# Designs tried in a protein design chat: VH-VL binders against Probable DNA replication complex GINS protein PSF1 (gins1). Part 10

Target 1, 191 residues: Probable DNA replication complex GINS protein PSF1 (gins1), of Dictyostelium discoideum (Social amoeba) (q54hr6)
Amino acid sequence: MFTKTAIELIKELRGTDSIPHYNDTSIKATIDEMIALYEDLIKTITEHKEQKKEPFYLQHAITFHNSINRDKRCILAYLNERLNRIKEYRWSSGQSLLPDQLKERLSQNEIQFFSEYDKILTEYNSKVGLDLTIDPQPPKELYIEVRVIKELGEVVLNSGCTVNLNLNTTHFLKRSDITNLVKNGSLEHII
Key: E = the ipSAE of ESMFold2; O = the ipSAE of OpenDDE; V2 = 0.75 times the mean of E and O plus 0.25 times the DockQ between their complexes.

## First folded at step 1 (VH-VL)

Design s15 (framework fv_sibeprenlimab)
Fold by ESMFold2-Fast, scan of step 1:
Structure s15 (fold): chain C 191 residues (1-191), chain A 122 residues (1-122), chain B 111 residues (1-111)
Amino acid sequence: as target 1 above (191 residues)
Amino acid sequence: QVQLVQSGAEVKKPGASVKVSCKASGYTFTSYDIHWVRQATGQGLEWMGWMYPNSGNTNYAQKFQGRVTMTADKSISTVYMELSSLRSEDTAVYFCARGYSDEFYLGAFDIWGQGTLVTVSS
Amino acid sequence: EIVMTQSPATLSVSPGERATLSCRASQSVSWDSSSNLHWYQQKPGQAPRLLIYGASTRATGIPARFSGSGSRTEFTLTISSLQSEDFAVYYCQQYNYWPLTFGGGTKVEIK
């Protein structure tokens, strides 16, 4: 069985291409539920050790185990997807410094991950004599978070990327790709 | 549309076996559990068991252990429930129902078959 | 097994009135913040229809007059202004423990 908290973590990621605020509260709540499930599993096994071959008690123990594994997978999926988006940002931006807006949304561990990932890319790029993450665009091109306030559907950006801009969704996009959409009132810049 | 369609009514003698089918359409057959629930005339709902078509795993209510068998044929997206050693008290409408599950939500029977009346009489 | 007790067995209500149906589990069917309790509506000659899942979430297409509440062992289904199509039998179900179990049903009929 899943908790509402585990579901909420994944829903945050599915509604946006951006990196949302690190949901420490929901992660801690999910971990607390996993601990409670684990304690219930141990209690069930201990109290019904001689009855564990009965279908009910065996199935009960299996259900607890499956619930713990599902919550664990949910947390790992949430964390891994966030790390993937951080890696994508580093590749797309070509920048070794995190913008303050993005840094505010990351956990301390994610900030450290960015630093380590940046070191790896910088080292390899130096060795091969080029920077594979540098966009030929002006060096100060920024990504910004925007919310769709007018339904646009699928849009092909100037960069050639396609994005689905559905009403009330948030996106982390290159400012240059969306300047006209912000000016037209179709997108709202989230500060 | 998402749908579960069951086989037609059956009349059986005591001691016989009945096999009811439940054909799924409109969704990925191997992604959802199928549960079987029966209802005797004028009575409430009674859960019999479930199966997961992707693996063939089953779990039966103890009352039906040894008499019920649930199987799936992936090639035709159909689940079968076979009940043996029929008695008069097995006269009931038998429903199949999809157990709604995804990565985040487990439970609730969101799609039901229309029901199959099984009558056990001499 | 978990025993689900519904009360009353029969509820007579006039159209437009509020109906309140109770469901009690013999032990908790809630897991921290989530309750694995579902409500179904069944009309004569038809298969049951999912109304409420997780104690309080309306299923797709279910009118706002249906609401669910409760946690642990005590659950309630409320129909705020009963309409003619709402006369049916209502069942609660727990999905927290094997075997899955249903309540005995509450028949909502015209007064």
Scores: ipSAE 0.000, ipTM 0.427, lowest interface PAE 18.6, mean pLDDT 79

Design s16 (framework fv_sibeprenlimab)
Fold by ESMFold2-Fast, scan of step 1:
Structure s16 (fold): chain C 191 residues (1-191), chain A 123 residues (1-123), chain B 111 residues (1-111)
Amino acid sequence: as target 1 above (191 residues)
Amino acid sequence: QVQLVQSGAEVKKPGASVKVSCKASGYTFTSHDIHWVRQATGQGLEWMGWMNPNSGNTNYAQKFQGRVTMTADKSISTVYMELSSLRSEDTAVYFCAREDLYYSWSGYYFDYWGQGTLVTVSS
Amino acid sequence: EIVMTQSPATLSVSPGERATLSCRASQSVDTYGYSYLHWYQQKPGQAPRLLIYGASTRATGIPARFSGSGSRTEFTLTISSLQSEDFAVYYCQQYNDLPFTFGGGTKVEIK
């Protein structure tokens, strides 16, 4: 399971291929949770080092470790998905300048990323003697709705976040995370 | 630099006991468990047990229970392994090894080893 | 106790060739999704040296040509391009259950 704050980050990305406002509050809260979990892990290791083979302490330490890793992966998935959408905007717009409306939705790091990505594309196009961003852009289909037709239980996606794929449940998931599960018949695409 | 330095080779008669030392340096002695592993000539590695130099807690392999005793002297950062009622089958190189945790509670490995102590049991 | 079986007992490989070493456990060495399986290298007259821990993570200072894989009961150590300094005996070890046990070793020698 995701934490409450990580769930909020995921919800903002569901059902849209646009770039929502950067959620500084939820990211900060998730990082604060990770710091607290890390401190609990250190206390567990330090205080119970003599009993590290006991199932009780081992289970607690593993739970803390897994929670930290889950939160970290969810933040990275959120940030990476936003960067992917920024790259898609650059390709689809053909523009080197971010409009003010879009700028207000991005973090400073994301604005810098756009600038650097634009520079790379511009330099490459200049070297090759053409502008690749004027070509028709591929259709965006970042998320698809799927139904679970074979029980899979808890699955860790390529994005790093976990989801419970229980029989007959429906989910809105990133296409690239589940292409193999659709192909092998575990999930069916709801068109 | 982390080092584990063991005592020199010993020759013992059957029925005797041997006490091997392992002196640690380059880290906080009480922060890591020390394991003992032996190896007969041309044979594989065999785990004997560990001791926690902070608490004094020990855990021995069942095969050696009743014959092995592991102790520590914090004042000189040294761990001892004493094996009693020696048999010819106990002829082996005895290693001490430091246990370390690879970030999570789930994993422990032996990152530094002593040079080994040859114990020969012969009549 | 968990019995660790390594195969082959001896592997003859030419320098620059790929070496693949197998380790089988009599029962699973995984707990809570983690593999408690480590690989050590031992040269004649020397103490063992940690190579791989947790089935697949290279220890500090270990060259990239060494890689580990596997889970539960079947594990593999691969040396992608064998160098002269790699001729040694390799041991797998389980840390999942007491007593901790080692495999019988695989001796990698020059062909």
Scores: ipSAE 0.000, ipTM 0.446, lowest interface PAE 14.1, mean pLDDT 81

Design s2 (framework fv_sibeprenlimab; at its last look DockQ between E and O 0.05; V2 from the best seeds 0.00; counts 0 for: pae E 21.7 > 2, placed apart)
Fold by ESMFold2, look of step 2:
Structure s2 (fold): chain C 191 residues (1-191), chain A 120 residues (1-120), chain B 111 residues (1-111)
Amino acid sequence: as target 1 above (191 residues)
Amino acid sequence: QVQLVQSGAEVKKPGASVKVSCKASGYTFTSYYIHWVRQATGQGLEWMGWINPNSGNTNYAQKFQGRVTMTADKSISTVYMELSSLRSEDTAVYFCARDEYYSLGYFDYWGQGTLVTVSS
Amino acid sequence: EIVMTQSPATLSVSPGERATLSCRASQSVSYDSSSYLHWYQQKPGQAPRLLIYGASTRATGIPARFSGSGSRTEFTLTISSLQSEDFAVYYCQQYNDYPYTFGGGTKVEIK
């Protein structure tokens, strides 16, 4: 009898991909049954101590113990699966706030968990984003970006191409075409 | 060794209520759920709900919600099923059955059945 | 609700022959490694008797000629050599989701 309510908690989750209402009533009922079964276990152990050890009493006590442990595992699995779905929501939605519709389905502890998880994830994303932008791999192309420091007007490059190098304008040019202009300070290499 | 003994046949008029008893023996009464299943003459089996005899918690099939009440008396190891607002379609044999909790939730012991007749 | 469909509705066989009964669920009645599918036998005027639980495990005291197999939505009950006492109605039942439902039954008759 002891495990049936606990198993129904797990079945509730398997019946939907969403997060159903926190089943406080069934959790409390399962805990109450565990307490009652624990009292029956103590009574069985007491009967065992008053009589010689018989295989039937040992088997009976083991069965009660296993039932209590199964209910513990079922409650923990229920709570953990709900936490996993809360984490999945944060990942998939990208939202730092719970919608009111979802929030009403969660326990107070689960709402607090989301807030703490969001803080951890936000800090992680900030560090990963900073690492990505702080040390980007630089290009190794032949072209560089330059800013015109001295007015040069229309210039014919070594390649035969013409460009208009007006003061303070920026251009993306082949380095070999403009090496002398960078050397003499007419162009400034921009990173 | 395990036995479930049910109360005798009942004849009722439409709109009345019936209360069927199921007395358990040969096992720890509070350690097993009791289910109620009915069978109309020449028909299949229909699950009605269960009761936890220790806590009094119940779960009823939606079809019977609002008409069925299940209770337990631990002092005499007996569960009761009361069905109200009886209709001719409620004429059936009503069984109590024990739910095994150490495995997959099967009905390992059944009462002998109680015939309830609802006559117009 | 999970609909349990049994076939055939009636199976006429001779004593000593093999009978194969089919049960189909409208949704899976298995999850994890377990099947919440059970078989019962009912003789006229009697309560059902548990034969097989978990699709394949014989209940205590059930003869070895009874065997079950299947998973998810398709299940079978096999009686390898029918005896005179095996002529009865057989029901499958799911214990996976509410409401717990039974199949319509397969009546096994003497040919």
Scores: ipSAE 0.000, ipTM 0.426, lowest interface PAE 21.7, mean pLDDT 79
Fold by ESMFold2-Fast, scan of step 1:
Structure s2 (fold): chain C 191 residues (1-191), chain A 120 residues (1-120), chain B 111 residues (1-111)
Amino acid sequence: as target 1 above (191 residues)
Amino acid sequence: QVQLVQSGAEVKKPGASVKVSCKASGYTFTSYYIHWVRQATGQGLEWMGWINPNSGNTNYAQKFQGRVTMTADKSISTVYMELSSLRSEDTAVYFCARDEYYSLGYFDYWGQGTLVTVSS
Amino acid sequence: EIVMTQSPATLSVSPGERATLSCRASQSVSYDSSSYLHWYQQKPGQAPRLLIYGASTRATGIPARFSGSGSRTEFTLTISSLQSEDFAVYYCQQYNDYPYTFGGGTKVEIK
């Protein structure tokens, strides 16, 4: 499934509450796979123009389109989550400099993003006459282990990635993605 | 800064071939499709096809199939569009444009255009 | 192929006024909550410039006075307070079906 390879990037994020190394090899591999499959679909459509309305042909096109859209959302969610963690670090640390250990884990674009985000914060704080990043911040985004108490099946999280929440399965998920499901009793937090 | 820079204007006789180049800079060349779109004087835009610079795969509009060839040279980040068996109605400005792999098929950056004139 | 029809062909507007441009597709260009419809601006002697993609999302650097709306077959581009630099030809484009097709364009000119 196209979605499977993109979810592997999210698994990396779920394994830590810090910023892991930028996984450009997996991102490129996922993109290359999606592109190759898309190009195959386009060739099929151009060769079988009259037949694309037939139920079997149309179903293949629809299924492929849905898979590509899910993979796109998962990759974007992965990249956006990394940027959110970078912003969180700037807010919690109050520092304008990236530590060497953190810098080596970021892509060049993410290093540039941090620099630009820092400029915005320091310029705004200068105008207001205070430093918003020295105030106590909410806890860093928490990932929690949950058990599925009520069958939910395939669920699309707020991040855009899909998980299969089958009865009695255990998952390590971002708390903000599942707060409502824990609150309504569908998922049980494992302490 | 992202830029697509095209080769200069061409004048060709009917039956000849023309090869237009599009040099990319300011981004990862292999991460975006390059499309070719033409525009006759006073007319609208007409899509011709795309090339994947990473794989070399191409897709051409049916109207141009057999007459158009798109190629990419990764070493110099340049895409080429060659149109053969030229006719007077091929007189147009030819644009290259980039399309991100994740996009909804939109063209975010365009080359400046290359005027190709096909005359007697 | 999907035929894109833009109306009007020419729109005469005074600076500071609202301009509304229409684009109609012969078949739906929307699928799964996404619209494969995009708007471009072209000034004489220049390449087209992306304004709106996905029917309603402004491209980077595009002023807030430009907005897009619509779905399926009916789409609108609105310029809320027309500036002097907005006099141009505007094209809509679809990608829901192969091949890519463009509308005939709407020329926005000074009244």
Scores: ipSAE 0.000, ipTM 0.480, lowest interface PAE 12.4, mean pLDDT 80
Fold by OpenDDE, look of step 2:
Structure s2 (fold): chain C 191 residues (1-191), chain A 120 residues (1-120), chain B 111 residues (1-111)
Amino acid sequence: as target 1 above (191 residues)
Amino acid sequence: QVQLVQSGAEVKKPGASVKVSCKASGYTFTSYYIHWVRQATGQGLEWMGWINPNSGNTNYAQKFQGRVTMTADKSISTVYMELSSLRSEDTAVYFCARDEYYSLGYFDYWGQGTLVTVSS
Amino acid sequence: EIVMTQSPATLSVSPGERATLSCRASQSVSYDSSSYLHWYQQKPGQAPRLLIYGASTRATGIPARFSGSGSRTEFTLTISSLQSEDFAVYYCQQYNDYPYTFGGGTKVEIK
C-alpha cells in the first residue's frame, strides 16, 4: 500500500484535461509517508548495521528506498504536469490574469508561477514585437464578425482604431485587434 | 458502522509497562492511520503518535520516543500502544483515533478511552 | 512545536445565544489554500467528537449552527444559537507540523 496516496494524486490529475484543485492534503500525506519510511529505513540500518548485507535487510532497505523515490517521482510528476497546464493556459488564453474560477484551484506557488511566467512572455513579446499568443497558426480570415457580449464602451484597438463596443452590437473587425477580447469572453465570434 | 473498541482500565506501578489495545471494525482496517492521544484528568489532549496499520510505519512524538511502541495486527484489526517506564505523570485516559490515509491530521472516529493509573 | 492557544478558557452563554470561540497558533498552520486546523467537542466522560476540519468544513452529522473560519494563525468556531446539548469543552488542533498539538480548550457553560 506504499505510495497509494501519491498514485491517487496522479490519477486525479489524469482524470481531467483541465486543472483540478491543488490537493494539499494528498501532498502532505505523501510527504508524511516519505518521512515515516525514511525514519524506519534509517532505524533498520542503524539497528542492524552489522547485518546490512543480509538478504532480508537488503530487501527491506531496497523496498523502502524505492517507495520513497516513487513518492518523490509522483509528487514531481504531479507538480510538473500542473505547471505545464498553467503554461498552456497562458498561451491559449492570451490572458495576463487568472480568472477567479481557475485561481481558486491553484496553489499560491502556482499563482506566483503564473505571474512570473506571464511577465517573461510579455517581455519576450515586446522584445520581438509580436504577440505570440494571438494565433499559433496563420488565420484564414483577416476580419471576423463578432457580437459584444460584455459592455466595453469606447475601445481603442491595437491598430489605433476606435470602436464603440456596446452590449449586443455586432461588428466586423480585424482578427488581430480582437483576438484577446474574444478569448476573455467580451466578444463572441459570429459564424 | 465504524467502531473503535479499546481494552479495559489498567493499574500499574511506576517503572512498569502497559499495553492498550484498540480493535477496529466497520471499515477497511489497513486504509486508515490510527493515532493515540492521551488526556490527564482535568487536562487537555496530548498527541502521542500514529501508526499505519498496513505498513507498520509509525511516527511518535519526541516526548515519548524510546518509551512508546505502536504495533498492528491486521489479522484481528487491532492496534496496540505500549508505554514503558511508567511514571505517575502517565496517569491518563488513552484514546485511539482513526485518521483517513489520504488526509492525515483529523480524527473522525475515537475509541471510548482507556484509563491507565500509575501509582505506588 | 506549534502552540495552540484558545480563548476564553471559559465561556458563559445562555441558551439561544451566539458563542464565539477563538484559537490562535504560534505560527501559521495554513499552506496554500488549506488550513490544517480542526475543532473537536468533548463532553464529560466521552471521547472527543470531530466538529470542523480544514478550518471551515463541517463534519458529517454536525448541525449547521456550527461553523468555522480563519486562516494562518487566527481561527474561530461559532455556534450561532447555542443548544442545551452544546455545553461542552471545545478543542482546536493543528496538523501542519509534528507533533500535532491541541489547544487548551474552551469550556462553554450555561450562563
Scores: ipSAE 0.000, ipTM 0.504, lowest interface PAE 13.4, mean pLDDT 87
ESMFold2 (binder alone), look of step 2: mean pLDDT 92; pTM 0.942

Design s3 (framework fv_sibeprenlimab)
Fold by ESMFold2-Fast, scan of step 1:
Structure s3 (fold): chain C 191 residues (1-191), chain A 122 residues (1-122), chain B 111 residues (1-111)
Amino acid sequence: as target 1 above (191 residues)
Amino acid sequence: QVQLVQSGAEVKKPGASVKVSCKASGYTFTDYDIHWVRQATGQGLEWMGWMNPYSGNTNYAQKFQGRVTMTADKSISTVYMELSSLRSEDTAVYFCARSYFDELSGYYFDYWGQGTLVTVSS
Amino acid sequence: EIVMTQSPATLSVSPGERATLSCRASQSVDSYGYSYLHWYQQKPGQAPRLLIYDASTRATGIPARFSGSGSRTEFTLTISSLQSEDFAVYYCQQYDNWPLTFGGGTKVEIK
């Protein structure tokens, strides 16, 4: 099986939400498996030269192509997911500085990627005159669907927003704005 | 500028063989695989097989196994597809297409030849 | 082999309207976080042209009105505001497994 080591790389990432230490050992092992498969294929076709049949060689070529392609995809998926987590760190931290603790977990190429990504992001923010990584988390709001069971007409909500609550109309409103109206029976929560 | 230029239309009798050429230019010939895809009149696309011009390795669809042969001539950057024991249902436009495993996205056909019409008639 | 099924066979759309084309695979074409599903456009008398690869990535030179989405076995190609040059046949193709297979195509024509 030429995909076991490569699959283990993906499993390592799925086991954590952080950026784990770069797994150079497993990446090298996967590449070594790909090389070994290629060498075995060449040895097989040269060793059985006199017994050559097109279906035989076609089957080995298909197996090689499928196996090496699977291993390549695993490595690319592993590397791409790590890069995505590095991007997330840059957005969430708002900092151009890589902490030493994080830096020691990254490969040289990943450190270079962070530098390049930071440059692009900083350059973009400079051109638009703002920093998009400052307070990046959007406000959390909880909304519920309600039906008006008692005519209320135009109402100013707790947030200061105005809404027209006519009998039997349905609205999707922020829970905090209408808590009292649901409690007193003027609005019915639709589940 | 990348180009794949195919040979001209062919008319063959049932049981004959046809050999279609695909000449590549504008890139390193041995860095990309070449696939062959055919399309019967009014029908969809059907993959026939691929070859690696560097190694000479090939992979053919089972339907064409034993009838198709794909070869390359590195000196003139040309790939050939030969189909033998022709039948009326082999009447189709035959396309060559370039494929490369992109590090981010896998294989896809980014450049195609213009197509070669092969007509098999009694 | 993986069987690719496209629907509808023919789609009639007015210029400026949205067109949505479907492609279904008989088994998952996803591997290791990637969807090995590509879309091609073919105009009468021409070779196919790559539009979308890896389910959602637009090929070089392809207008923003073309977008792809989906995963595993269900995929869609969307043309947000159909132009006169977009009337063509569209094919999906998988590369997750050998042999490579194409869908039967969807013809987008003027209503």
Scores: ipSAE 0.000, ipTM 0.432, lowest interface PAE 14.7, mean pLDDT 80

Design s4 (framework fv_sibeprenlimab)
Fold by ESMFold2-Fast, scan of step 1:
Structure s4 (fold): chain C 191 residues (1-191), chain A 120 residues (1-120), chain B 111 residues (1-111)
Amino acid sequence: as target 1 above (191 residues)
Amino acid sequence: QVQLVQSGAEVKKPGASVKVSCKASGYTFTSYDIHWVRQATGQGLEWMGWMNPNSGDTNYAQKFQGRVTMTADKSISTVYMELSSLRSEDTAVYFCARGPWEYLDAFDIWGQGTLVTVSS
Amino acid sequence: EIVMTQSPATLSVSPGERATLSCRASQSVEYYGSSLLHWYQQKPGQAPRLLIYGASTRATGIPARFSGSGSRTEFTLTISSLQSEDFAVYYCQQYNSYPPTFGGGTKVEIK
């Protein structure tokens, strides 16, 4: 069975260090594929109740099941990696509030996760009598929102990740990956 | 028959560690994740975490971070859940459960449960 | 975390009658048109058993008298013709949000 849509979700994450827009189209397509595979499994089970021990039937049922679990694991890997990047943002930003531009990129579940994670960090910091995410210096963000002022197209960042920097588009990227592009006027920091 | 069989009841003193086993049979061990859920007398079900027997990846509930460890032994199709620094409030029945089943994260097959009693 | 609230805590129903169990989530458990809400049955001294997943789909081997329905935060489990073997505690569970959470349970007793 083809799991192309599930693989594309993972490829998207490997192609960037930032938190890209939640890919609802590909996630829905992957879920639709899983539903179709599940319906095929149920149909196979229903039509072949008397033949469950036949080698062909068992192999087919196992293949359908493994395909569903693979798609499921791809979605979980995609979602888990996004959650890890959200955690990185909380640690680097020191802020309990998500900027509106970042909220636009997150699913409702991810917004809720940020709130829960923030609560855990706040409780932990209060117990140890310090804030590990707050810097004495002016706040410094690991990720910043930028607008592309000069067309750059496909760019390989210092981290090795590839991003498409098309004119007038906005991106949420690691400061370290784009410092030179901001300095030379190709990207503008949105404050 | 798909089944999960857990180790027997244990009695521990506060501060000790307990390691509960969950042996899988009747399916491909590495194709499913195993979750751990506990239930104290008079209380509801409480999710503790999960592990992927193929990769060894784990994800633990915040409440148990630093005290719980989940491991797998592929050669005997067994997952282990070890809980350290035991307290009286850890007295509960501990269940292993197979998941995910379908994309909806339901737990379709459960172990019979292991009663862990912590008392001085 | 999403808090799951079940009601009533205990329900007594005569054999052959309809039983309706309620489960409410503090936040929506809908995920792209699917409800990540599941129902489990637990008899005394036994492990939970999956009854309904995705709010409305019966698990394999579950009798047709069990059905599930619901909206974004409100869900019901219905047993259309209650039988003596249905004497058990029923739990709802969500995993639309990390961590997975369970309701407090509804105990069904047959008179």
Scores: ipSAE 0.000, ipTM 0.430, lowest interface PAE 16.1, mean pLDDT 79

Design s5 (framework fv_sibeprenlimab)
Fold by ESMFold2-Fast, scan of step 1:
Structure s5 (fold): chain C 191 residues (1-191), chain A 121 residues (1-121), chain B 111 residues (1-111)
Amino acid sequence: as target 1 above (191 residues)
Amino acid sequence: QVQLVQSGAEVKKPGASVKVSCKASGYTFTSYWIHWVRQATGQGLEWMGWMNPNSGNTNYAQKFQGRVTMTADKSISTVYMELSSLRSEDTAVYFCARDYGSLEYYYMDVWGQGTLVTVSS
Amino acid sequence: EIVMTQSPATLSVSPGERATLSCRASQSVSYSGDSYLHWYQQKPGQAPRLLIYGASTRATGIPARFSGSGSRTEFTLTISSLQSEDFAVYYCQQYNEWPYTFGGGTKVEIK
């Protein structure tokens, strides 16, 4: 149980390809757990200092070592993965300023990392006379938000995708897949 | 012109609350954060927190946590800063300022004129 | 929290003289060449005005006589030829970590 908080950090990252909100609460809880384990070890040593090879003492030392290392690795993995996603954003966006929505998700240290990383990239690009983060954007399929006005149930779209169009539900679908349903009044375009 | 216009001076009794407004014009209100900074007479500037008008998200200095609330009304392009449980040491000029960025930095580029809040018995 | 210390508290200079203002941070506000340190000018009865950002970049409309320098924990604002309109209080601010803190200010008086 003592690694549950650290595991939640990794689980959070695995659930999304985007950068989730910085989980200061779980990081603090993990650190507090590591401190508590250390205090327990010190108490054990104090009580058993005259019997250094006692099995109970050795078990506590092993448990502390394993728990601290696991928690440390989880925190480092969490932080390193977040930094990697920040780097990926900088490369894909080609922009030097963080969007407000993304800035709100980052810790202050991560915002500073972005600024430093951005400076290195812009400085390097200046020296080689081109911007390595500028990519031609391929045409993207137009998706629109629609609300179901008439119960349609399970529908197979032209793309082969199956969607449950239940009354009053909202969906993001390719315009080309639903043009006829919007025109006949079954779906309402949400602007 | 980009401009932030604040509400007028207020006089409050200890224990009361005050709500200062900051009306934005000349730019897209929801695209930039607003900071609140206060200054007691003859003293330095003290950062209180920031508010994102688009999301409603806020970040407050620990000193004010529990007493300050920052809100935004998109329909009138106005940010509010409410400070409760007022004490005499809260007597200050309260400024709002827009958070803006260059390619490398974020800074407060446009400031409101300030609102004097006096707390006296 | 990062404590910002400015010195001197008051500086008396004649028009045309060079004024040098210092700002010290209790811990580094720089990372790999970027300094998250800004300078603001405040005239009596007015709101602060952005003067310099990133330790050394002049804000739009700021005269060339204003320059900033420094890194890590030690920063300087210089006014090369003081004009009468430069009578003001100058504040440094760190934007490295929240809470974003300001120095106590340096009052520049024309004597």
Scores: ipSAE 0.000, ipTM 0.431, lowest interface PAE 21.7, mean pLDDT 80

